# Designs tried in a protein design chat: VH-VL binders against Calcium homeostasis endoplasmic reticulum protein (CHERP). Part 21

Target 1, 141 residues: Calcium homeostasis endoplasmic reticulum protein (CHERP), of Homo sapiens (Human) (q8iwx8r149to289)
Amino acid sequence: ETQLDMNEFDNLLQPIIDTCTKDAISAGKNWMFSNAKSPPHCELMAGHLRNRITADGAHFELRLHLIYLINDVLHHCQRKQARELLAALQKVVVPIYCTSFLAVEEDKQQKIARLLQLWEKNGYFDDSIIQQLQSPALGLG
Short names: E, the ipSAE of ESMFold2; O, the ipSAE of OpenDDE; V2, 0.75 times the mean of E and O plus 0.25 times the DockQ between their complexes.

## First folded at step 15 (VH-VL; framework fv_patecibart)

Design y3 (from t3 with heavy chain G102D D104E T105G, light chain E92S; at its last look DockQ between E and O 0.58; V2 from the best seeds 0.00; counts 0 for: pae E 4.8 > 2)
Fold by OpenDDE, look of step 15:
Structure y3 (fold): chain C 141 residues (1-141), chain A 122 residues (1-122), chain B 107 residues (1-107)
Amino acid sequence: as target 1 above (141 residues)
Amino acid sequence: QVTLKESGPTLVKPTQTLTLTCTFSGFSLSEYGVGVAWIRQPPGKALEWLAHIYWDDDKRYYPALKNRLTITKDTSKNQVVLTMTNMDPVDTATYYCAHTWDSEGYYYFDYWGQGTLVTVSS
Amino acid sequence: EIVLTQSPDFQSVTPKEKVTITCRASQSIGDYIHWYQQKPDQYPKLLIKYASQSFEGVPSRFSGSGSGTDFTLTINSLEAEDAATYYCHQSSSLPWTFGQGTKVEIK
């Protein structure tokens, strides 16, 4: 199995973090799907995003913009029935969301919460996950 | 929960400028992935996309009408405005604004206003 | 621009019968096609997104299929309330374009 180049991934994530442009997010998304060749790779990518987003001292913009990437990937997974990558993201979404949500004040929390609404509407996650996301303080417990 | 409503003049003279306002609720145009589009439909004819504005204030126009169209947003008022210059009777149509959602840069119109009929006549 | 051609332009169908509407794109658009229903004197409503995904609240009798250039909207069992004009729409590239519409009437 070919090893993922996580430096390449990080190089794509940086523009997303810095600019959050449609093109940057698209590039990141495309890279992820191009490298979603096995469940371990999916988990590696998802885990990497989790680590970046939940890292101590991570800026709100970093967290938010990468969650936007995750949002696009989730949508694409649903469209293309990419079950493995979806499953990998489902495993990390709770700590990602909850950590990001709890780390900021109310006005910024709202921006993150809007994503939850979208996720609920589109049915990306099961009820168990949604319940955890709805209670961020408990989600990390 | 998402609602849109078009407002503006229903009668415009040839060569005049049409200004339509889309007032919406249930979403914010500051939210990532959110957009608003204008679509028109001449009586008894097909739908025609005119313009689109993104949450980041990026804009797209139908090329053939680009020089006549301007789309702007006021996020604080939950409004999107479309201006169309040099109106002609051929521009007579029902004008719709619609909510769009962005994923991967591809959009569909998931919520629509009721539309407003604009007649161009001398 | 990408041209979408629907077929047929019009059809009159007996209730409970299957309705098939096709949409052909002038070039490949993947699955970036969407279907709308417009009843008389009403605004269009989204039925199917991305060729085959039903929008929320859409009855199960509606379905979509296809990829590339040829797409199909199917009403498995036509109901009286389904009398409307149906439009395909592509979002693969700008400018976004619609088909010319297919009017479905009830016999």
Scores: ipSAE 0.531, ipTM 0.867, lowest interface PAE 1.1, mean pLDDT 94
Fold by ESMFold2, look of step 15:
Structure y3 (fold): chain C 141 residues (1-141), chain A 122 residues (1-122), chain B 107 residues (1-107)
Amino acid sequence: as target 1 above (141 residues)
Amino acid sequence: QVTLKESGPTLVKPTQTLTLTCTFSGFSLSEYGVGVAWIRQPPGKALEWLAHIYWDDDKRYYPALKNRLTITKDTSKNQVVLTMTNMDPVDTATYYCAHTWDSEGYYYFDYWGQGTLVTVSS
Amino acid sequence: EIVLTQSPDFQSVTPKEKVTITCRASQSIGDYIHWYQQKPDQYPKLLIKYASQSFEGVPSRFSGSGSGTDFTLTINSLEAEDAATYYCHQSSSLPWTFGQGTKVEIK
C-alpha cells in the first residue's frame, strides 16, 4: 500500500509558499526525490501539488511559488533521468499551469508564461501538452 | 530581449574604491531563480568570477577577494552594484556583468554585458 | 577550489576540419560545466550548458560531451567565424572557476 507523510510534505511546502527561497525549494525537492520510490508514490506527490495549486481559494503567490518548485523538480528529473516522477508531473501540469494562468491579469500571466518558454526549450513535455499550455482556456476543456 | 550594461569609472588610482553599476532590462531580480554575476578579465588573460547576487538576496564572493567586494541590488531600478576596495594595478581588467538563471542555484552565464575596461594606474 | 585545465592552449585548424577542445576538472563536477566563445574585443557568449546542451541560436556544428572530470567541446566542421578563444566554466562548487582558455585560429 502506498503511503506518504503529507503533513511532512506540507510543512516543507509552507516556507516555499511564504518566501520561496532556494533553500526552501531545495528541501521540498529533496523530499520529493527521497519519496519517489514507485510510480504510485510519484503520482501521490504530483497529485498533492495539483490539488494545492488548483484549489478554490488558492492565492497567486501559493500557485506561483509551487509552480517554481515544480520547475526545479522537472529540471532535476530530466538531468537525473527520474522518469517516473517526470511522468507523474506531466499528467498534472496542464491543469496546474492553465488554472494559474487564467486566474490572473496579464502582468502576472507573463511571470507564468516565462516558465512555459523555458519548458519548451528544455523539452520537458511533448507537443500535445505544450499546445494545451499555449492555449490555457482550451487546455482546461 | 535580455540586455545588460556596465557603467562606472574607467580609470582608478591605486588604493581607491571602484564602484560599478550593472543596468539591465528584459528580466527582474524579483523573479525566482534570477541572478546577476560580476566577472573580470585582465588583458590577455582568463575570465575570473568575482561575485553573484541572487533574486532572494543571497550573495557569493570569490573567497580571496571577499573582504574587498560588496555586491548589492536595487530590484526596482534593475541595477546591481559592485564595489571593490583598495584597487591595485593587478586589478586592471575588463569587468562584465552577466545574467544567471537556474532552478537549483547552479549557475551558467547566458547573457553578458559588453564589459567596461577599468585601468588602475598612478 | 576546482581547477579547470584546457587542452590545447592554442590550435590552428584548416577550415571544415574538426576541432576538439578538452577541459579537465581537478575533482568530479558531474555535468556542471559550460562552454563560452569569446571573439577578440567581445564579451563571451554561451555555447553549451550542462556539458552537452546547446544554448539558443548556437550552430549545430558545436557540441559538448563528458561527465565527471573530463569534458570535450567539439566543432564538427570549423568555419571562419569560429576563430575565437573558448572557455570552460564549472558551476558545481564555489568558487566558480574558468579554464585558462583555448585559442582557435583558422589555418
Scores: ipSAE 0.045, ipTM 0.636, lowest interface PAE 4.8, mean pLDDT 89
ESMFold2 (binder alone), look of step 15: mean pLDDT 92; pTM 0.943

Design y4 (from t3 with heavy chain T105N; at its last look DockQ between E and O 0.65; V2 from the best seeds 0.00; counts 0 for: pae E 3.5 > 2)
Fold by ESMFold2, look of step 15:
Structure y4 (fold): chain C 141 residues (1-141), chain A 122 residues (1-122), chain B 107 residues (1-107)
Amino acid sequence: as target 1 above (141 residues)
Amino acid sequence: QVTLKESGPTLVKPTQTLTLTCTFSGFSLSEYGVGVAWIRQPPGKALEWLAHIYWDDDKRYYPALKNRLTITKDTSKNQVVLTMTNMDPVDTATYYCAHTWGSDNYYYFDYWGQGTLVTVSS
Amino acid sequence: EIVLTQSPDFQSVTPKEKVTITCRASQSIGDYIHWYQQKPDQYPKLLIKYASQSFEGVPSRFSGSGSGTDFTLTINSLEAEDAATYYCHQSESLPWTFGQGTKVEIK
């Protein structure tokens, strides 16, 4: 019922972490859409990404590349009206973004902040979430 | 401020190879999601997409022209280069380079260069 | 290859009147269609992305609608500066393709 093959998910995430190619991101995205069968499935996927990205000691490239996957998924959720997956990602985006932003210096922060500008322009999140993303230390509580 | 500008010869003889350079500023082609496309427009005709290059060096070509086209990038110079072999008078067109952003094939062209007219005549 | 067919090819319209341009795709493309305006002797400029989302700085009189195979660009109150050729563009699948264009003139 509410089962996801997390080993399969991790096997698709690793090439994204390592190389972040267009094909690797597409494979991870396609897996997520194929397995977005119910709200609990969407919550499990989103929670897994949050856990990987916010883990103590995660490399910046791991965090950034998985955020790029999330960005691609957000785009397609909005286009395909995949409301349950979008809602699941909205619940975890604040800790994901803010942890990653605060872990690095200005030059790497600019790469992450470019995504926030895009997310605001494309309307993926409501004003409350955007305000938290714009104030990362406050967003983490 | 994102800007792109095409440069290269404006007159080419049939059978010669055309080399066009797109020089840009306001973005880096080494960063995720960034791409540059080439589009042409024959005088009085519709737009035709030719080629696209991604930040990860993935390259895509219009299938009917793929044997004549090569797209490359030089990230340190902020340049993308298009070569097109065996030019013919039918290839007379204004050639544009344009910016794209995205990690998949689902793009629009948000910033364009001013274009350069290339005439192919004997 | 996905063919985009625009209608009409040409419109001559009185200022302040409504302009409607349609674009029909040869197969479903979801909302992966974009609209460009090309004024005489200029490069194309993006107006609408993803069927209905206005690009930055585009006047509110321009709007887009549709999904699947049938799409519409609307100019609610035509202004003289809107005289241009309008193109639809699909990005659902490669090769990316454009419609043949719709020329709009002031009557």
Scores: ipSAE 0.279, ipTM 0.730, lowest interface PAE 3.5, mean pLDDT 90
Fold by OpenDDE, look of step 15:
Order: structure tokens, then sequence, then C-alpha cells
Structure y4 (fold): chain C 141 residues (1-141), chain A 122 residues (1-122), chain B 107 residues (1-107)
């Protein structure tokens, strides 16, 4: 199995973090899907996003913009029935969301909470995950 | 709640430029996934997408009309402006602006303005 | 551009009957099709997004199905208030396009 180039991934994530353009997000998404060749690769990508987003020094925009990437990926997974990548993201979404949510004030929390609403509406996650996301303080416990 | 309203002239002479303004509330055009589109509908005919502006200020136009269309946004005013040059009677239509949402760049028109009828006549 | 062809163009239906509207795409568009309802002298309203997902506030009698090139909007039990023209819309690729519309009248 070919090893993923996480540096390449990071190079794609940086424009997302800095600019948050749809093209940047799309490029990141496309890279993820092109490299979602096995469950371990999916988990590696998802884990990498988790690590980047939940890092102590991560600023709000980094977290938010990468969560937008995750949202696009989730949407695409649902449309294309990409179960492995979806499953991998489901494993990391709680710490990603909760950490990001709890790290900021109410005005910024609302931006993150909008994603939760979308996720609920679109049915990306099971009820157990949604419940954890609805209670961020408990979700990390 | 999301609201949109079109404003501008309702009568335009042939060859003149149409300028329509979409004033909206309940959302920001700087937010991820958000866009605003212009759609028109000639009397008794089908809907036709004209232009779209994204939260990142990217713009798309209907190819056949691209040279005649310009879409811009003023996020601070919650306005989107559409200009259409060289108007012709065939351009007579109700013009709508609509809020769009797109995950993974696949957009739908979830909220619409009431539309404004623009008649092109000498 | 992707051409969407709806069928039929017109239906006159008795209340409580089932209404079926089809939309065929000139090429595969996955499930990137959306349905709108436009009542007379009103603006279009979103009914179904992504082929089968009901939009907020849409009555349960409305449903969508299909993938690839063939899609269907179904009104399980037609209500008088459902008299309208229905449009399909594809967002798979630019330019975004609409079907020609299906007018549903109440008998």
Amino acid sequence: as target 1 above (141 residues)
Amino acid sequence: QVTLKESGPTLVKPTQTLTLTCTFSGFSLSEYGVGVAWIRQPPGKALEWLAHIYWDDDKRYYPALKNRLTITKDTSKNQVVLTMTNMDPVDTATYYCAHTWGSDNYYYFDYWGQGTLVTVSS
Amino acid sequence: EIVLTQSPDFQSVTPKEKVTITCRASQSIGDYIHWYQQKPDQYPKLLIKYASQSFEGVPSRFSGSGSGTDFTLTINSLEAEDAATYYCHQSESLPWTFGQGTKVEIK
C-alpha cells in the first residue's frame, strides 16, 4: 500500500486555511477522494484533519475553514456513497467539533453550530454522534 | 429569516443597460457556502439562470449572455447588483434574485425574491 | 449545457390523486437535481433538493426520487393548493439549467 504524502495534503490545506475559497476547498476535497483508496488511508486523512484542527495553537479560522472542508467532503461522501471515508470522518468529527466550539466565544460558536445544523439536516451522522455534538462540553468527555 | 428583494427600473428601452439590485437580509454573502443568483422568467415561459456570485466573490454567468452580464456584491450593504447591457424586447421577463447554498459546490436556490418585471420596449 | 426535459408538460388532476412528474437529463447528473414549485403569480419555491431531500416546510406528500438521468417528483395526494408549475433544476455543472416546467391544474 502506497503511503500518503501528508505534506502534499498540508499544502492543499494551507490555502483553505488562508483564503477559504471554494476552489481551495474543492482542491482539498478532490485530493482526499483521490487518495481514499483504503480504509487506513481514509483514517489517516481524517486523523490528520483532527490533529490539525484540535491542536492547541490552532486559531479559529483554521478550525472553521477545515471544518468547511469536512462539510464538503461529507456531502460528497453521501452523494457518492463513499462509505469508508465517511466512516473515518465520523470517528473524528466529535473532537473536531467540540474542541473548536469550546475554544471560542458565542459569536464564533454560532458559525460552527451552523455546521451542526447542516449535519443534522443532511443526516451525515447517527443519533449518538449528533447527541455528542449537541453537547460539546460533554462530547469531549 | 432570509429575505430578498429586487429593485430597479421596470421599463427599459432597447440597447439600454439594465441595472437591478438585490437587497437581502437574514444572511451574509461572506459566509461559507452562500451565494446569490439571478434568474429570469419571460412571461409564460420557463426559468433561466443568468448569473451567480459566491461568498468568495467568484462569479459565473450564463455563457450565451456572459458578455452582457455583470454581477457584483456589496457585502456591507447586503446587496448584489446585476447589470445587463444592450437590452432587447426578448429580454422582457420577471427577474428574480435568490439565495443559494452549496455544499461541495453544488448549489440550489432555497430562497427567492418576489421578482421584478422588466419590460423592454421602445 | 445539460438539457432537462420534463414530462408531461401539463396535467389536469383530481384532488387526492397521485401526481408524477419526470425530469430527464441529457447526461448523468448524479443526484444534483432540485425541484421547485411556482404557483401562479408567485416566485418559485424549493421543494426537493438533491433528488430526494425535502426542503424545510414542504408537506410530506411531496417526494423526489431518481439518479443519473431520470428523476421523479411525486405528489402522493394532490391538494388544491398544489396547483402550480413545477420545475426541475440541475446543479451538476455550469451553466445551471431548468426543465421547461410541468403545469399541474386541479380538475
Scores: ipSAE 0.868, ipTM 0.941, lowest interface PAE 0.5, mean pLDDT 96
ESMFold2 (binder alone), look of step 15: mean pLDDT 93; pTM 0.948

Design y5 (from t3 with heavy chain T105D, light chain E92S; at its last look DockQ between E and O 0.54; V2 from the best seeds 0.00; counts 0 for: pae E 3.6 > 2)
Fold by ESMFold2, look of step 15:
Structure y5 (fold): chain C 141 residues (1-141), chain A 122 residues (1-122), chain B 107 residues (1-107)
Amino acid sequence: as target 1 above (141 residues)
Amino acid sequence: QVTLKESGPTLVKPTQTLTLTCTFSGFSLSEYGVGVAWIRQPPGKALEWLAHIYWDDDKRYYPALKNRLTITKDTSKNQVVLTMTNMDPVDTATYYCAHTWGSDDYYYFDYWGQGTLVTVSS
Amino acid sequence: EIVLTQSPDFQSVTPKEKVTITCRASQSIGDYIHWYQQKPDQYPKLLIKYASQSFEGVPSRFSGSGSGTDFTLTINSLEAEDAATYYCHQSSSLPWTFGQGTKVEIK
């Protein structure tokens, strides 16, 4: 049976949400890689991030800072060829990005959109996912 | 369009403190993932990384020079400043600043300044 | 500290011929190797990142390969403007280090 200490995960996410420092992101990332033991473990982590980010009451800074964590994890998945964790994040990135983009006005939308440009450049997602991210209202269906 | 330019004295005497400024445009050092590094190249020799400052003000220094180096940033002026104390003729080099992007220590230097030659003479 | 050793230190190559430059790391660095071109009196310019990924605007005649400890930069058909010194750079472990350089001249 798949088990993860989600209280431990949340304790590492809180400093990222609050301050988004390099060390805080690194600690969360390292926890995710250390616990990425199987596809179900990867899916639980990714689903937890989706749930936190897409919650109706989530403030923009929470959403943005956890998306920065996801960005750093995507980078390391690509370099380490960690295909199972990458696949789990690919399953949740559309609701994560599109919910966060649509929740804010144009100035904050630009911060999120710059990250999409980076994801396209680095090839983290296939064309179908990229098209959904580029059309946020359609992507949420 | 990302540009960087080094400025500061081109001639210093042994024991003096060198202060170099990197002025840049096309990015802000408050943006997530952005960093600026200093690299030097003695005449006819290889490149040597010296220091790096990140968007969140975290800093890295080449260990053997750590006690002589200080890197700081002024985000409002788009500047990064490197100070190196107790200069010696062996520190004669062209000094470059360079842009990096990334959230940890796995960076490449994608954009460079033109460099400034600093000569340390007796 | 990771030492990068380039080979050869110098080569003189007939135009249109292939140039091969190797970089060997003193320990495994995955794909965290990057290649720079430095023409006389100029600053270094990034060519290849992460062993094999071409940087924006770099001519297709430049390519990179390798993983672990052994890496190669290839210029498939040397042009006159490619006369330069080439450096490898590792970002796997601090302190970041560069190879000693390979100077390429046109015969």
Scores: ipSAE 0.254, ipTM 0.728, lowest interface PAE 3.6, mean pLDDT 90
Fold by OpenDDE, look of step 15:
Structure y5 (fold): chain C 141 residues (1-141), chain A 122 residues (1-122), chain B 107 residues (1-107)
Amino acid sequence: as target 1 above (141 residues)
Amino acid sequence: QVTLKESGPTLVKPTQTLTLTCTFSGFSLSEYGVGVAWIRQPPGKALEWLAHIYWDDDKRYYPALKNRLTITKDTSKNQVVLTMTNMDPVDTATYYCAHTWGSDDYYYFDYWGQGTLVTVSS
Amino acid sequence: EIVLTQSPDFQSVTPKEKVTITCRASQSIGDYIHWYQQKPDQYPKLLIKYASQSFEGVPSRFSGSGSGTDFTLTINSLEAEDAATYYCHQSSSLPWTFGQGTKVEIK
């Protein structure tokens, strides 16, 4: 099994963080799907996103924009029935969401909460995960 | 609740420029994934996509009409404006603006305005 | 541009019958096809997104299927209120294009 180049991934993530353009997000998404060749690779990518987003000192825009990437990937996973990548993301979404949500003030929390509404609407996660996301303080506990 | 409403002249003379405004509520065009498109429909005919503007201010136009079309947004006013130059009777149509959501960079028109009939006539 | 060809152009159907509308793309578009319903003197409304996903509030009698170049919109049991013109739309590539429409009338 080929090793993933996380530096390459980070190089794609940076434009997403800095600009949050549709093209940047799309490039990141496409890279992820191109490299979702095995469950371990999926988990590696998902774990990397988690680590970046939940890192101490990560600024709000970094967290938000990468969660947008995750949202695009979730959407694509559902459409393409990419179960392995979806499963990998499901394992990391709670700490990602909760950490990001709790780290900011109410006005910024609303931006993150909008994603939760979308995720509920689209059925990306089971009820157990949704419940955790709905209570961020408890989700990290 | 998402709402869109088209406004502008309903009668335009040939060679004149059409300016239509889409005023919307229930969403912000500064938000990730959000877009607004213009679609027109000649009487009794099919739908035709004209232009699209993204939250990041990127724009797309129907190629055959690109030189005649300009789409802009004013996020603070929740408005999108479409201008179309050199109008011709063949451009007579109901013009719609529609909300789009750009997750995965593939868009559909989930909410529409009621449309405004624009007649081009001397 | 990608050309979408719907079939048939027109159907007159008895209530409770099954209606099938097809949309063929001039090239493969994956599942990036969407279906709209336009009733007389109304704006189009989204029915199905990405070939098979029902939009909010859409009755269960509407369904979509297909991939690649051939797609189908199905009304399992036609209701009187379903009299409308139906359009397919592709978002696989720019420019986004629509089918020519299929008009469904009630007998």
Scores: ipSAE 0.713, ipTM 0.897, lowest interface PAE 0.7, mean pLDDT 95
ESMFold2 (binder alone), look of step 15: mean pLDDT 94; pTM 0.955

Design y6 (from t3 with heavy chain Y108W; at its last look DockQ between E and O 0.72; V2 from the best seeds 0.00; counts 0 for: pae E 2.7 > 2)
Fold by OpenDDE, look of step 15:
Structure y6 (fold): chain C 141 residues (1-141), chain A 122 residues (1-122), chain B 107 residues (1-107)
Amino acid sequence: as target 1 above (141 residues)
Amino acid sequence: QVTLKESGPTLVKPTQTLTLTCTFSGFSLSEYGVGVAWIRQPPGKALEWLAHIYWDDDKRYYPALKNRLTITKDTSKNQVVLTMTNMDPVDTATYYCAHTWGSDTYYWFDYWGQGTLVTVSS
Amino acid sequence: EIVLTQSPDFQSVTPKEKVTITCRASQSIGDYIHWYQQKPDQYPKLLIKYASQSFEGVPSRFSGSGSGTDFTLTINSLEAEDAATYYCHQSESLPWTFGQGTKVEIK
């Protein structure tokens, strides 16, 4: 199995972080799907996003924009029945969401919370995950 | 609560330019995934998508009408403007603006304005 | 562009009967098909998204199915208020397109 080029991934993530454009997000999404060839690769990508987003020095826009990427990927996973990638993201979404949510003030929390509403509406996660996301302070425990 | 409302002239002469404004509330075109589309419907006919503007100011047009269409946004005013040049009687239709959501792919038109009937006649 | 062809163009149906409307895409669009209801002198309202997902507030008698190129909107038991024109819409690729519509009248 070929090792993923995580530098290439990071190069795609940077425009998402900086600009949050549709095309940037799309490019990141497409890369992820192109490289979702095995469960380990899926987990590696998901884990990388988690690490980037939950890093202590990560600023809000980085976290938010990458969560937007995750949102697009989640949607696409559901549409394309990409079960392995979806499963990998499901494993990291709680720390991603909770860390990001708790790191900012209410006005910014609302932006993140909007995604939770969307995730609930679209059924990306099971009830256990949703419950954790609904209580960020407890979700990290 | 999302609302949209179309405004502009209801009568246009042939060869003139139509300018329609969509004024909305309950969302912002600065927010990720948000978009506004224009859709028209000739009397008694089917719906036709015309143009779309994304939150990042990217724009898409119906190819056959691309050279006649311009879509712009003023986020501060919560307005989207559609300009259509060289109007013809065949362009007589009810024009709708609609809210969409999505980033890479937009999904559906979930909220609509009431529409405004534009008649092109000499 | 992707062409959506609905069938039939018109139906006159007795209340409580089942209504079936089909939409055929000129190429595969996965499940990126959506259904709208438009009553006379009203704007279209979203009914079904992604072929089978009901939109908010939509009565349970409305359902959608299909994938690839063939899709179906079903009204399990037609009510008088369901008299309208129904449109399918694809969002798989630009330009976004609609079907020609299916008018449902009540007998």
Scores: ipSAE 0.749, ipTM 0.908, lowest interface PAE 0.7, mean pLDDT 94
Fold by ESMFold2, look of step 15:
Structure y6 (fold): chain C 141 residues (1-141), chain A 122 residues (1-122), chain B 107 residues (1-107)
Amino acid sequence: as target 1 above (141 residues)
Amino acid sequence: QVTLKESGPTLVKPTQTLTLTCTFSGFSLSEYGVGVAWIRQPPGKALEWLAHIYWDDDKRYYPALKNRLTITKDTSKNQVVLTMTNMDPVDTATYYCAHTWGSDTYYWFDYWGQGTLVTVSS
Amino acid sequence: EIVLTQSPDFQSVTPKEKVTITCRASQSIGDYIHWYQQKPDQYPKLLIKYASQSFEGVPSRFSGSGSGTDFTLTINSLEAEDAATYYCHQSESLPWTFGQGTKVEIK
């Protein structure tokens, strides 16, 4: 059965949203890896992050700090060879990035765009995904 | 352009406390992912990591030296300060500060200061 | 703590020849190895991160490889400006540690 405690997940996400400390991000990441038991589990986690980040009216700090969590999870997926969690994140990264990028002005966009440069260099996503991230309006439409 | 520069005394006596300041530009220690480390190099010898400080004020020290080291930051001045107590001639080295960037973990030192040679002798 | 042992300690090499420097870790560190170049009286400069990823502005003649415990830095065609000491650095476990260095000179 595919069950995840999303209240527990949200309790770990809130300190990341509020403070974005190294320890808060690590706790959220560790929960995700401990619960990445199957492809459906990974897809539920990734979908939950997409839903929180792309929600209408989500504050920029929420979006940015949860994208920072995703950045750290991507790094550790590569090091732990966690292919199923990586694949689940690959399915949601375009709406996550593009919605967040288009919701703000240039100064805040630069914070998000710096992560795209790292993601491209680290090879987390194929060329098709990278092209969509590089053209955010086209990526959503 | 990212730059870092070390400053402080170049000569200290045994048992004295060394205080070094790293002044930097091109980044802020209030930014997510940013960290500054101290690394030293005794003359003709290998590099030795000493301490790290992160944007969220988390701190890490080389375990054998942790009782002698304190790292602090002042984000408004773009400065990181390293204090090392009870200096000994074996602590004679060039001291570097270096920049790191990452979300959960930091793995490499991408930009370095010029270094400052600190000599410990009576 | 993880010990990194570089080989050789010293290498004198004819220009245009290939240079190979090895770094061996006392336990597996995945690809958490980074390489630095330090010219005389200069600060170290990052060349390679995560075993094989080139840092920006690094000439393409520099490459890295390896995983686990055995890692290699390669200079495919040595130039005069490459005379320096090279260090490997592991970031898998605290404390972060460096190899003892490999000095490369032009013959």
Scores: ipSAE 0.412, ipTM 0.781, lowest interface PAE 2.7, mean pLDDT 90
ESMFold2 (binder alone), look of step 15: mean pLDDT 92; pTM 0.938

